# Designs tried in a protein design chat: VHH binders against Uncharacterized protein C6orf62 (C6orf62). Part 1

Every score and structure here is a prediction.

Target 1, 229 residues: Uncharacterized protein C6orf62 (C6orf62), of Homo sapiens (Human) (q9gzu0)
Amino acid sequence: MGDPNSRKKQALNRLRAQLRKKKESLADQFDFKMYIAFVFKEKKKKSALFEVSEVIPVMTNNYEENILKGVRDSSYSLESSLELLQKDVVQLHAPRYQSMRRDVIGCTQEMDFILWPRNDIEKIVCLLFSRWKESDEPFRPVQAKFEFHHGDYEKQFLHVLSRKDKTGIVVNNPNQSVFLFIDRQHLQTPKNKATIFKLCSICLYLPQEQLTHWAVGTIEDHLRPYMPE
Below, numbering starts at 1 at the first letter of every chain, in headers, positions and changes, except where a header shows other numbers; antibody chains are not in Kabat numbers.
ipSAE, averaged over its two directions, is called F for ESMFold2-Fast, E for ESMFold2 and O for OpenDDE. V2 adds 0.75 times the mean of E and O to 0.25 times the DockQ between the complexes of E and O.
Where letters were taken out, [cut] stands.
The coordinates of atoms that the task and the answers printed are left out; those that the model quotes come from them. Centres of patches stay.

## First folded at step 1 (VHH)

Design b01 (framework vhh_nb_b201)
Fold by ESMFold2-Fast, scan of step 1:
Structure b01 (fold): chain B 229 residues (1-229), chain A 124 residues (1-124)
Amino acid sequence: as target 1 above (229 residues)
Amino acid sequence: QVQLQESGGGLVQAGGSLRLSCAASGFTVSSNYMGWYRQAPGKEREFVATIYSGGSTYYADSVKGRFTISRDNAKNTVYLQMNSLKPEDTAVYYCARDYYDSSGYYPLGAFDYWGQGTQVTVSS
């Protein structure tokens, strides 16, 4: 009557349904928001702060490393890097990666302009901010800094990651070219384990106008104290 | 509670067409990223097509030009129009609400917000 394959398929479908409910229930336990601020310092201008939310926690490191290698080597464009992401997304990852890739591709012409040397950009700094939802506290930067210098991004891509800093950024593999985010409040409660987030640095090359396509809000005065002067 | 129910699968000869439907309840399809995936015997589940809240669509290269994803907001239903079907399109087709959480804590590539699936068989 009943075959083992049929029972196994039913069990897997029930497990997947339970995982959906568990993830939805678990969302209630994550009551914080995260912003990524890209700060552009121009030789003739004060820097501007832009905010971006939305993190993909499980992008594959091999494609992120290939993207960063392409930037370091100056051997291929953002379009070529996005083709590598497409291969991984089609094979294994959910359509959310396809949506992210589509949003980035929508900015391709402008990103090519940013990748071309600009004499008026001194450096780009990436800062992470977090706070609990409905918190009375302003967003606070986490201990992460990526620095790209004008005219030689390959040789001057610098990031400061504290592998031993329990309140800041932790890198599981010191040779990885991506950073992981740990929310400080998750480290304070025994009920909540440290939550690790991973970011793709490819977005660092987008101009302010393109970043508004992903921005949830606007530049806020409470973030001004965290900007370089 | 989120529920997704697929329909419209069946047996069709190569070169034929099928239209799959995905009826959603417990949420609004116009406010979410919706997609279709498929799984052939002995293979991993693969992406087919997606439509997001703004109406833009994206397709796997293997189906681009042959398949069209759409939605009917009034019926809270997502569709997959499949034309020029090939034997290699034979699979169980699943409707999914792409799990997008602004907190970003949940790994993707799993089976979040999936329907029960509908079998498509293309004969040569």
Scores: ipSAE 0.000, ipTM 0.109, lowest interface PAE 18.5, mean pLDDT 47

Design b02 (framework vhh_nb_b201)
Fold by ESMFold2-Fast, scan of step 1:
Structure b02 (fold): chain B 229 residues (1-229), chain A 124 residues (1-124)
Amino acid sequence: as target 1 above (229 residues)
Amino acid sequence: QVQLQESGGGLVQAGGSLRLSCAASGSIFSINAMGWYRQAPGKEREFVATITSGGSTYYADSVKGRFTISRDNAKNTVYLQMNSLKPEDTAVYYCAADLYDFWSGYTPGEYDYWGQGTQVTVSS
């Protein structure tokens, strides 16, 4: 086919199917928990540091399930998909935020998550995975910005994905899963809790079997900088 | 809001020592990590050392064994002890604070707040 719009729609449908398959794989392995791996790359070295920080516990407003449901069950249109692939900034509706318990290996932390409407979750995932699929190897993530108004008319910008050559976060295998994680640190008072957040793009660089083997006997050491005192 | 104030820079002869200090004020409870970067004349800004809120430390290979980063939580101050200084260590040294994530800043663009910089000059 010579129609680029048809090819983009097919690519988006394939990305949705891949995300669904990974959800099923993770559910079997982690009892509805996600292990979060931060990839820290030192600029002068060819190697990346892998730190495992957090596990998202099972709860009624599961952030993971909201992301995957948004992609799988979405009514996202072709026109919207093409618009996203051509933009450097995507418009989002105001998100909710919620304090959620996280299970850090060996302990529990309470952290805030930002929850998007289902359509906006699809926009985030669709944009990241579409750009990933359009990239030839090696994968080079590009910086993308989302602009929205949060409740009281405050504008916030979310940097969804860092550039490989600038920030040191790298997705290096197109067959690996990418997870979006949005975290907000606690603020000094309840009245100040509304406005500061960050997004981490997380990639499982190892196959599930190798990740499980790697985690056994090493994961606690990597988590120590992030564990409660 | 976080503000960073640097001190301790100056002129020192090769083989000497200096201790840099960075005092943080404002929303210090939100600091995930604090670190030092340096920029030599005509070169890109480069990572030197970082210390996380949990006390883990990380160093650039060029300074390992010579520099030590430490923190005084009571004073909200981070220190960089620089020993066995070389002319190649001559640079403006910047203190930086990383907020609200677990990404330890090995690149300048990762940090949310920066100090004004302090000049370190090492004579041969």
Scores: ipSAE 0.000, ipTM 0.103, lowest interface PAE 17.8, mean pLDDT 48

Design b03 (framework vhh_nb_b201)
Fold by ESMFold2-Fast, scan of step 1:
Structure b03 (fold): chain B 229 residues (1-229), chain A 124 residues (1-124)
Amino acid sequence: as target 1 above (229 residues)
Amino acid sequence: QVQLQESGGGLVQAGGSLRLSCAASGFTFSSYAMGWYRQAPGKEREFVATISSGGSTYYADSVKGRFTISRDNAKNTVYLQMNSLKPEDTAVYYCAKGPYYYGSGSLFSPFDYWGQGTQVTVSS
């Protein structure tokens, strides 16, 4: 206890044990495992551009996916998850994108996540512990192009959209147009420290054209299998 | 080959009831959410109801309490029970295939593969 390095190691070990316990509790409750891990590299601190290095899909014992490794046990593969998320290059600076500012459903979720220390890469592992909350505050759209290339992820990047002090990672796939916005404060946590946050604001931004195909409450429906209570 | 075939539409008096059916083929029905949309003459297509693969349901406010969506995975069929019908419910009703994966790159998916539609006419 007299050594600062020893105390730091003990603190990290306690955080790891706490997270493992929460993960075990969730798995027991729903017979599923949920991991959402975003590994990305920021090109410039103030450029609002991030490079995605790794994406891990959500796994559950209730679903089998042929593209994911381990079809029978709902396992995952980085290559398969990149294929599912990053099928094509998408341009968001379409006329409808500007109108989306007023037709956004912003959802915030209270959850714990880990921002992992790495020199060039921030890793976020998210565990959902409570319900999504809706928000009417839109994100400012900017000219954006999302370039997704399977098997060449180190060259991929996401445009980050901002609203007040919040900045997010935007993932857009032609078959699954979803915009996830994560609180800027969490994204700018020093890369040399492991940090656990109790509150995270992930905002879901729905395209106006796709509102005709989506129902109020589908957000809760999609997340319910992964959330306790 | 995804196919959706609606049936059960027709002419009904105000206050009456009607049950729509949608027979699905060409995909693993039980893994997808299903939904109903409608389009009245001269209006945009609007959402009516949806049911998840797990059976959770959501309704447009205009039909809440009057319409009930349900599914039979053994028969690959989704249903819409319409009660207390109003002239304003007159529209072509469409069946739609919805989202498949939770969080595999998306927390939402748009509905795709609309059916041919079935006409519902409510007389005053």
Scores: ipSAE 0.000, ipTM 0.115, lowest interface PAE 16.5, mean pLDDT 48

Design b04 (framework vhh_nb_b201)
Fold by ESMFold2-Fast, scan of step 1:
Order: C-alpha cells, then sequence, then structure tokens
Structure b04 (fold): chain B 229 residues (1-229), chain A 122 residues (1-122)
C-alpha cells in the first residue's frame, strides 16, 4: 500500500514485535542473552550486517536502535525477507550428551538460523543464545556436536575455547570456520558471576567464499574492542 | 501432545537383567528424541540414556556397556535393556520425549511418563 519507505518502517515494526516476543518468551523459560546477526548479500552490493552488541542489556530499547541502524545502512528490502522467515528456518539441534555437558563445565548453547532462498541473493540470519554457568573453576576447551537439518548442513562441531585472557568459539568445519575471540574481562559482571551469559556467535553461511570472509570480518570488527591486540 | 507409559520394572537380583518399555500415544512417535532418566529416593533425577530421531544413542558413564536403548517406530515404543544390574541402579525410571524445541530445553525433556520402579537386591 505505501511507498517503499513506509513499507520498510512497517517491516521494522514487525521485526521489533517479533524480537520482543522471542525475548519475553525466553525470559520466562530461562535466563539468556540473544544475539542477532542478519547477513544479506545482493548481486552487485556488499551485504549489511545487523548485529546487537553484547554490551547492551537484554531488557533495553537499545537493541531495537542498533538493529534499525543496521537496516538503515542497507539498500536491501526487509519487508519481503520478514515474510520468508517462517518458510526457511534451520534449527541447530544439539544432542543430549551427558558426558559432553560434564566436559563443558556449566555451558549450554542454543542457535537458530534463518535462510532466505533466492536465485540472486544469499541471506543468513543467525539467532544466537548463549548461557554459561560460571563456577569458580576455569572454563575449559570442549567440543560439542550439533546437527543441522537443512540441505548439506547436517553436522557441525563447536569448540568452546577458554584461555587466560580470552574466550573463543570455533566451528571446526573447513568451509564454515568462524573464530570469535572475546576478552573474558569484558563478558563478566563484577557483582555476580554465578551465572554468566557469554556471547555465542556462529555464522552459518552458504559455500560462497567471499560471503564467508566478509561475514567473519564484520563480526570481528564489532568485537574488536573486546579482543586482544 | 504425547503421553508416555512405562512398563517392565520390578525386583531383580544383582547381576540380573530387566527390559523397560515406554509406549507413546498422541503425535507421531518418530518426531521425538526419546530418553530415560532415573531418580533414587532423596536424589535429583539423573540422565541414563537417549536415542535421537536418527537412531544415535548416548549413555551416562555409570551405565555404559551395561544398558542399551533402542526404539521401534512402528510400535511407538522405546526400550531400555538393562544388564549386569547393581544395587546402585535401584530407582524409579522415567521415559521422556523431546520434540526438538531447543529454546525451551537445556537438560530437560518436554514430556515425561509417570515412572516404573526398579529394585536391585544384593
Amino acid sequence: as target 1 above (229 residues)
Amino acid sequence: QVQLQESGGGLVQAGGSLRLSCAASGRTFSTYAMGWYRQAPGKEREFVATITRGGSTYYADSVKGRFTISRDNAKNTVYLQMNSLKPEDTAVYYCAADYGDLWFTEDSYDYWGQGTQVTVSS
């Protein structure tokens, strides 16, 4: 009905409503942090990355402001993309491994991926939920197995790395290797560390090398203030 | 919604065997990952075994090599074959189903049976 700008505004309001609903439903079920990354690739332009900073509390309006800023920097129409979200959802299903949960030492992770099928456009939506209970013991490197049920993405391995000055997340697939290194000090609240939600960023990408390098670089740039030099 | 009913529990001597069954009704059984948990008096429920939709199996360290989980989708049933039973295996055994809603679950399953008592005498 309206012009392209009014349509984008309406689509953004729908996205805000969906994000609030997901945040509220998950807050009732367990404590979590939600990280949202939208990666779009157009035929002749670089895609825009839409990301919510880990430093922003889950219950603040600043989440919406950051997403809107990302959308404003994109020439891509969000209206049609939102209508496709229900049709092309990939759920990353972690096996219920008792031994793996022991090895993770109080770490649980959940991820959801929304892919848009297009002939000329590739799109990746990563919804990330990260929840680690931090005991007084240091976090240790562990490997968790995950299964994707979408096309060629049937199985993934996620390494959670904990080192003296940083915690990283590694997907150990040669075509989907994503390294995310975060300084532990920037993820910890000084008042109560018994339950810590740490950034979990996993980028599911189609086997397009240029898109992969672009997405990794953009995520790393947003996290650069938290990374050692 | 799915309903789960366990059977096959009872009294057995140490070193003996029991086979537990869990019959599912309601939605198509094959859409669920199925698991077994147990709870001894005064303790929290602990994981025993799980079988995925694709048939992959995983076990608690305390039962590896002794217990075997399997499923029969045609009969909407999951089984737990328990061999070389020990007094420490005495507990109420619960069947559980996970629809794959990861946003709700961490260690817990979505649907639970009412349990079946297993007692191992020394």
Scores: ipSAE 0.000, ipTM 0.112, lowest interface PAE 17.2, mean pLDDT 47

Design b05 (framework vhh_nb_b201)
Fold by ESMFold2-Fast, scan of step 1:
Structure b05 (fold): chain B 229 residues (1-229), chain A 122 residues (1-122)
Amino acid sequence: as target 1 above (229 residues)
Amino acid sequence: QVQLQESGGGLVQAGGSLRLSCAASGFTFSNYDMGWYRQAPGKEREFVATISTGGSTYYADSVKGRFTISRDNAKNTVYLQMNSLKPEDTAVYYCATEGLYPFYSGSEYRYWGQGTQVTVSS
């Protein structure tokens, strides 16, 4: 009704409605329903230190094998996952939900994020691959190369699984963390002034022992080990 | 107004069983993931189990194999079947919504029940 708490609540409800529509659209882009986190990214007070330097479309006879190899190298067998799916006995753990508070334009906001165990991220990649195989739609793997500005850190590879209406992006990193990006477009922060905070749509896996640490950090803190100092 | 009402708590001997129920009203129950949490005296509230709208479940390691979460959308009710109870399971058990959309799973946006006391004697 006109007090500052009512205005804040109304603004939050409008943001929830927008995120709901975006989340439903994102979920519809997958063959299975996943609850996808929207991570709020605050404007950096300093220069951006992490960028995607190159994206290479790859049309090759071994593209499926390359994707399978990437998942297998993480100590969970993709073939075992496919065998279990065929037996209809595969169960993904429900993701853990966590929140952290942040002040945005005079309002206190909670940021929700979803963390899956590493094996579940591997199953999600397996499910995306399996569903593509069951489809008559064309499949296009894309590799993207990450390079930090100073070159002090190892190059990271982003594997993009793409079909006409469905895109999954997986990033391997050396600290046993896996980033599952729902769509590169959803990682972009809106530049328009009608948005009271900037939004990224990602699924981020951390080692189980770091779940508490994630709750007190920003997304930048999770990327900090990979950024030049 | 959204309400979650828990029942089924009580005193039971170690090795016994209890079934908790949580009756929900004031929202479209079938659209929400549901969870159970517990809080022992002098400890923080901890996760016990969750069930999605699609029926997928996840359990805390301390209760795996002993507890089963389930739901009945026709009755707007979520259940927690607790078997092989231990004194360490003594706590107030809370029913909560997990939400389908960002922010609905955050603490400010969850709906919580009043809690039901479970006491397991040795």
Scores: ipSAE 0.000, ipTM 0.108, lowest interface PAE 17.4, mean pLDDT 49

Design b06 (framework vhh_nb_b201)
Fold by ESMFold2-Fast, scan of step 1:
Structure b06 (fold): chain B 229 residues (1-229), chain A 125 residues (1-125)
Amino acid sequence: as target 1 above (229 residues)
Amino acid sequence: QVQLQESGGGLVQAGGSLRLSCAASGSIFSIYAMGWYRQAPGKEREFVATITSGGYTYYADSVKGRFTISRDNAKNTVYLQMNSLKPEDTAVYYCARVSDEWLLYGSTPDAFDIWGQGTQVTVSS
């Protein structure tokens, strides 16, 4: 049994093996890139990007209009957000203290850990992209500027992805918790929809204790090569 | 089983350039972060650079501005372009796959789970 720290390490190693198995299982079906950004209440803590998948740009003439409608009209539920998957842009409203609904994402039996009870996180932002069919070269952010608002606290990040003459833009409104930008063509296959649901499941089921330790120990360590910029 | 094979090492004069390649075989390449480490004679292995599956790069301070890591997922290959080489860069260079601890970067010493055999880089004064 060991002590509590030994038990925690064993549980973490088991979770890592599960995540690796899921990640490898998805690889042959994998068309999507997901980032999760953690924004802390205290400005002294660095925000971190967690990378899990493939990236493509999202470009639509109506992306700002669709985002603004979702921001102004907070009537969008998680169920209603799935209706937006029929459009070029999706905005998800996730409850602050609950993981994304498992019945919506199709993984009701797979929850070992949850992320949402962490009290020092002001908001979480989820950014989802999918891979271009014509290119194996990953898109790199040309510019990263993103804005979070909470009283006197703010942080600006804007993700601009460019490939050839196409540019994907992800803009977070200070009042929103989650944004999902998906190319409509990539949502039309059952394979791609299943992959999105599995990726969302993987990203939302992390050990709360270890995530806290990683955030405290590594996010504040400017000398670690693995820290997200 | 995944295997990594480095190439492109050799002898070069100070101020010169070399490009190292690392070819991956076996399972999935595109979803993993990949990195380079080096080991000089009589010293511990040190981190050089990583590149995530999304193309984000991270460098050791000693090589930042001189080395560039890149990847080609179609060829299952990661590269290290080394410019402005110094005698202190002399080492065996190892390609490695970042473990499934990608969500917990820097939390454990076992961040890399698969290693190549290494390629020798020698920089003369």
Scores: ipSAE 0.000, ipTM 0.114, lowest interface PAE 17.9, mean pLDDT 48

Design b07 (framework vhh_nb_b201)
Fold by ESMFold2-Fast, scan of step 1:
Parts: C-alpha cells; structure tokens; sequence
Structure b07 (fold): chain B 229 residues (1-229), chain A 122 residues (1-122)
C-alpha cells in the first residue's frame, strides 16, 4: 500500500518517465525548450501542492505566439493550452544549437514566464520558454549558489524567500533549488489575469537531467507578504 | 486489491436529475482526492469534477452550477449530483482516485472505476 507521499512521488516519477521518453526521441532537433510548472492550492488551506511537467514541444513561431496570445487574451483555457503543447509535433527547420559541454546549459537571452492564476482554485501555470547558447563569459559553478533542503516543499520555498536580498520565483527539484527573480511590482497582478514576464540574459547552469525534477511554489500567495503596499 | 465501483447511471429526460455514487475499497480513501470524468461516444475522456481530501471542490466550466461533487469518508464513497441534465451530458461516467494534482488530466489519476452509463433523452 505505502503512504500517500510515497505514492504521490511514484505517480510523479511515472509521468516524468513518459515525458523523458518523448524528450529523448526529439533531442537533436530543438533550438528551444518549454517547461510547464503548475501549483495547486487547496481552497482554505495554506499548503500548496507542487508538480512539474517538462514538455519539449516541436513548434513553429506562429504556434508559440498563438498560445501566448490566447492565454493573455483569455481565448484559450488553461486546459486547452496544456493540451495544445502536449500535441504539437511541428518541427523548427533550423538546426538546434548545442552546447559543446553537455554538463553545462548555456545562457538564454530571453525567457518568458506566463503566470495564470484562477479564481476557483489558486492555480498558477508557469511556462518557461528559453533558447540555449554558450556565453561569451566563463561559466561559474552557480549550483554552489543554490541551496538543497530536505523535507516538504512549502518550508523549503518559504526559507528561500525569507532572504532579505532576494525576490522572485523559486523552482525546486528533489536534488537542488533553482531561483528565478522577477520584480516584486510585476507580481501585483489580479488573480484572474494572466501575466507575461520577460527576463533578459538569464543563465541556468543545470545538468539536463535536473530539468525533469523542477517544481514551482505558489507565487502570488507566498510572495504577497514581501510585496510593497 | 483496489476497487472503485460506480452506480446510479441510467436514462433520464432533459431537465432531469441523477445522483452517481462511487464506492471505494482497498486504499485509505480519506487520503485521496476523488474525481469524476466522462466519455461520450467518439470523444476523449474529459474532466467533470474533483473533491480534494480536505473537502474543497473544482468543476469543469461545462457543469458549474448544475453538478455537485461530495464525499462521505465514513462510507468510502464519492457522489456526483447532476441537475438540469442536457442531451450533451450523455456519456459513460468514471470515478477516479489520485494522490497528486493534475486532476484535469486522466494520466494524473492512480485508480479508475469501470464506468456507469448516463443517457439524457431529448
């Protein structure tokens, strides 16, 4: 039978294994990656459930623009947007850029985040869309800046956000935490509206295997105590 | 051995009501979120409603205001009260249990029932 937390982890691992098979079959043909992380919060409960789904769609630029426009304009439902990402198999014809060092992921010039809260449940979808390339500067082992915490995800998330010099989105995985930073003012978005954030010149120094284990906290609720009035 | 057994389906006229039940056994029911899905002929299985272990509920837009999900942990049973039924509600209704979120997606569920037929005549 096992305990509920063990069964939850096993179910997540089964989903990740299926996504990994699809990823491996298309690995040589992508010049971008999209990561879907969503957080559910039970109504009237403070604890958040964390899950991450790595989807690497083979997409055209027009399809990407249509998804972002649909979310922003509320013409696509969250469910429809996730289904379209899952079903898209249209390949970009340009050769994918590959890092010459497989143990280092290059810097992205631009990264789009979509925060899409819902009024009926406090559900936020974070879509991380990036292109990978090598930096002109020497890459530092930035994993040394990330903290690994054992235990429940909510405590790990709040511990990181308690740091005075840090603001932003925390992306946790079972082995390491990754921190993405956005301006606090941009987080003051009504719960029923999608918000698109544009980040420039962000660098991620994660092994490719770690990307399958990302998890995102409930952004607006956990960061609201830190927001200016 | 885990079992989910649906009951309460049948034939009703448009505007009518039905109450579906799902009896669960073989796991700690109170630890699981419970959901209802439906599948019409020639269509994919779609989400209808969920109720979390704490009692909070979430519904598909197509059924909001008409359907109510509830649970009885003492009886290991989840219910779906369906009011103001329409012909387009005709489908096989499935009960499901899960320990993870992703309640809108069939792949997110750990256990499934065999389904019960609901037919709404015009």
Amino acid sequence: as target 1 above (229 residues)
Amino acid sequence: QVQLQESGGGLVQAGGSLRLSCAASGFTFSDYAMGWYRQAPGKEREFVATIYSGGDTYYADSVKGRFTISRDNAKNTVYLQMNSLKPEDTAVYYCAAHTIFGVEYPSGYDYWGQGTQVTVSS
Scores: ipSAE 0.000, ipTM 0.107, lowest interface PAE 17.3, mean pLDDT 48

Design b08 (framework vhh_nb_b201)
Fold by ESMFold2-Fast, scan of step 1:
Structure b08 (fold): chain B 229 residues (1-229), chain A 125 residues (1-125)
Amino acid sequence: as target 1 above (229 residues)
Amino acid sequence: QVQLQESGGGLVQAGGSLRLSCAASGFTFSRYDMGWYRQAPGKEREFVATISSGGTTYYADSVKGRFTISRDNAKNTVYLQMNSLKPEDTAVYYCAAELGYSYGFPLDSEGMDVWGQGTQVTVSS
């Protein structure tokens, strides 16, 4: 009995409220100054793994409307998009800001995320980053973990790790083909096509071909090579 | 060696309150994130609340405004104050710790390394 246009407006308003609530719940805890979004393109093979196909710069002041625009442009209905936000999981795990940890740049950070489908083959992940803050805690590795799950397919994990003596972070690849660059001056435009993520003053290099070959393991397994004997 | 021990569960009338406690031992409690999860009969274990080493809290929407998570680092204890209890809050409540490195919100139950044995909360109408 509801008008189709009224139902679409209601669904969009629910999504807007969810995005605003998530931003506001984090704003009290973090000084958010940077957002980055990337598009995961679904593979047409037997694997449900995704490729990073695009990086979307989102502005802090307009991130809600930029995200909502992406959802509006989706091939999915607004109601289906809201259901997929609940069923599809992308989680970012990161060091706590209040840990007073000293990493390679003497800072810690907090992160959160927003996920939504854009169309039948693409999903958008928006990462919300606080500003870096100085820390005087004894060094511990800095880490972030990305968990991906879609429908009946297996979870996939991306890990990002750092060490005190490193200018880059090696993740989920023993061949060191993925690096997190700490300074902008270390961020070079790759000669080959690659995806570069800027996380405040740090940039993450993700070769698109490597996402499908990343190993899954426990945090201890991924950190053992970086810890003292 | 590493252990979590819950207490404070019981039977309570709808609209009532309970305070759950979780005593931790065998690790440097003050440096790790702690959380509460619950499991109702016939359902999967679900997130309730988490508190970081720095005191940042996150809550499931179903309990926000009614439940409060807190910690006492001097006593190595995390608490869950449950107010305005409803029959649908009936579940076994579990304390959990993520050892090694802190993780962001929302916390997946798979992210928790150590679990307590649980304490039963039953809310009657």
Scores: ipSAE 0.000, ipTM 0.119, lowest interface PAE 16.4, mean pLDDT 51

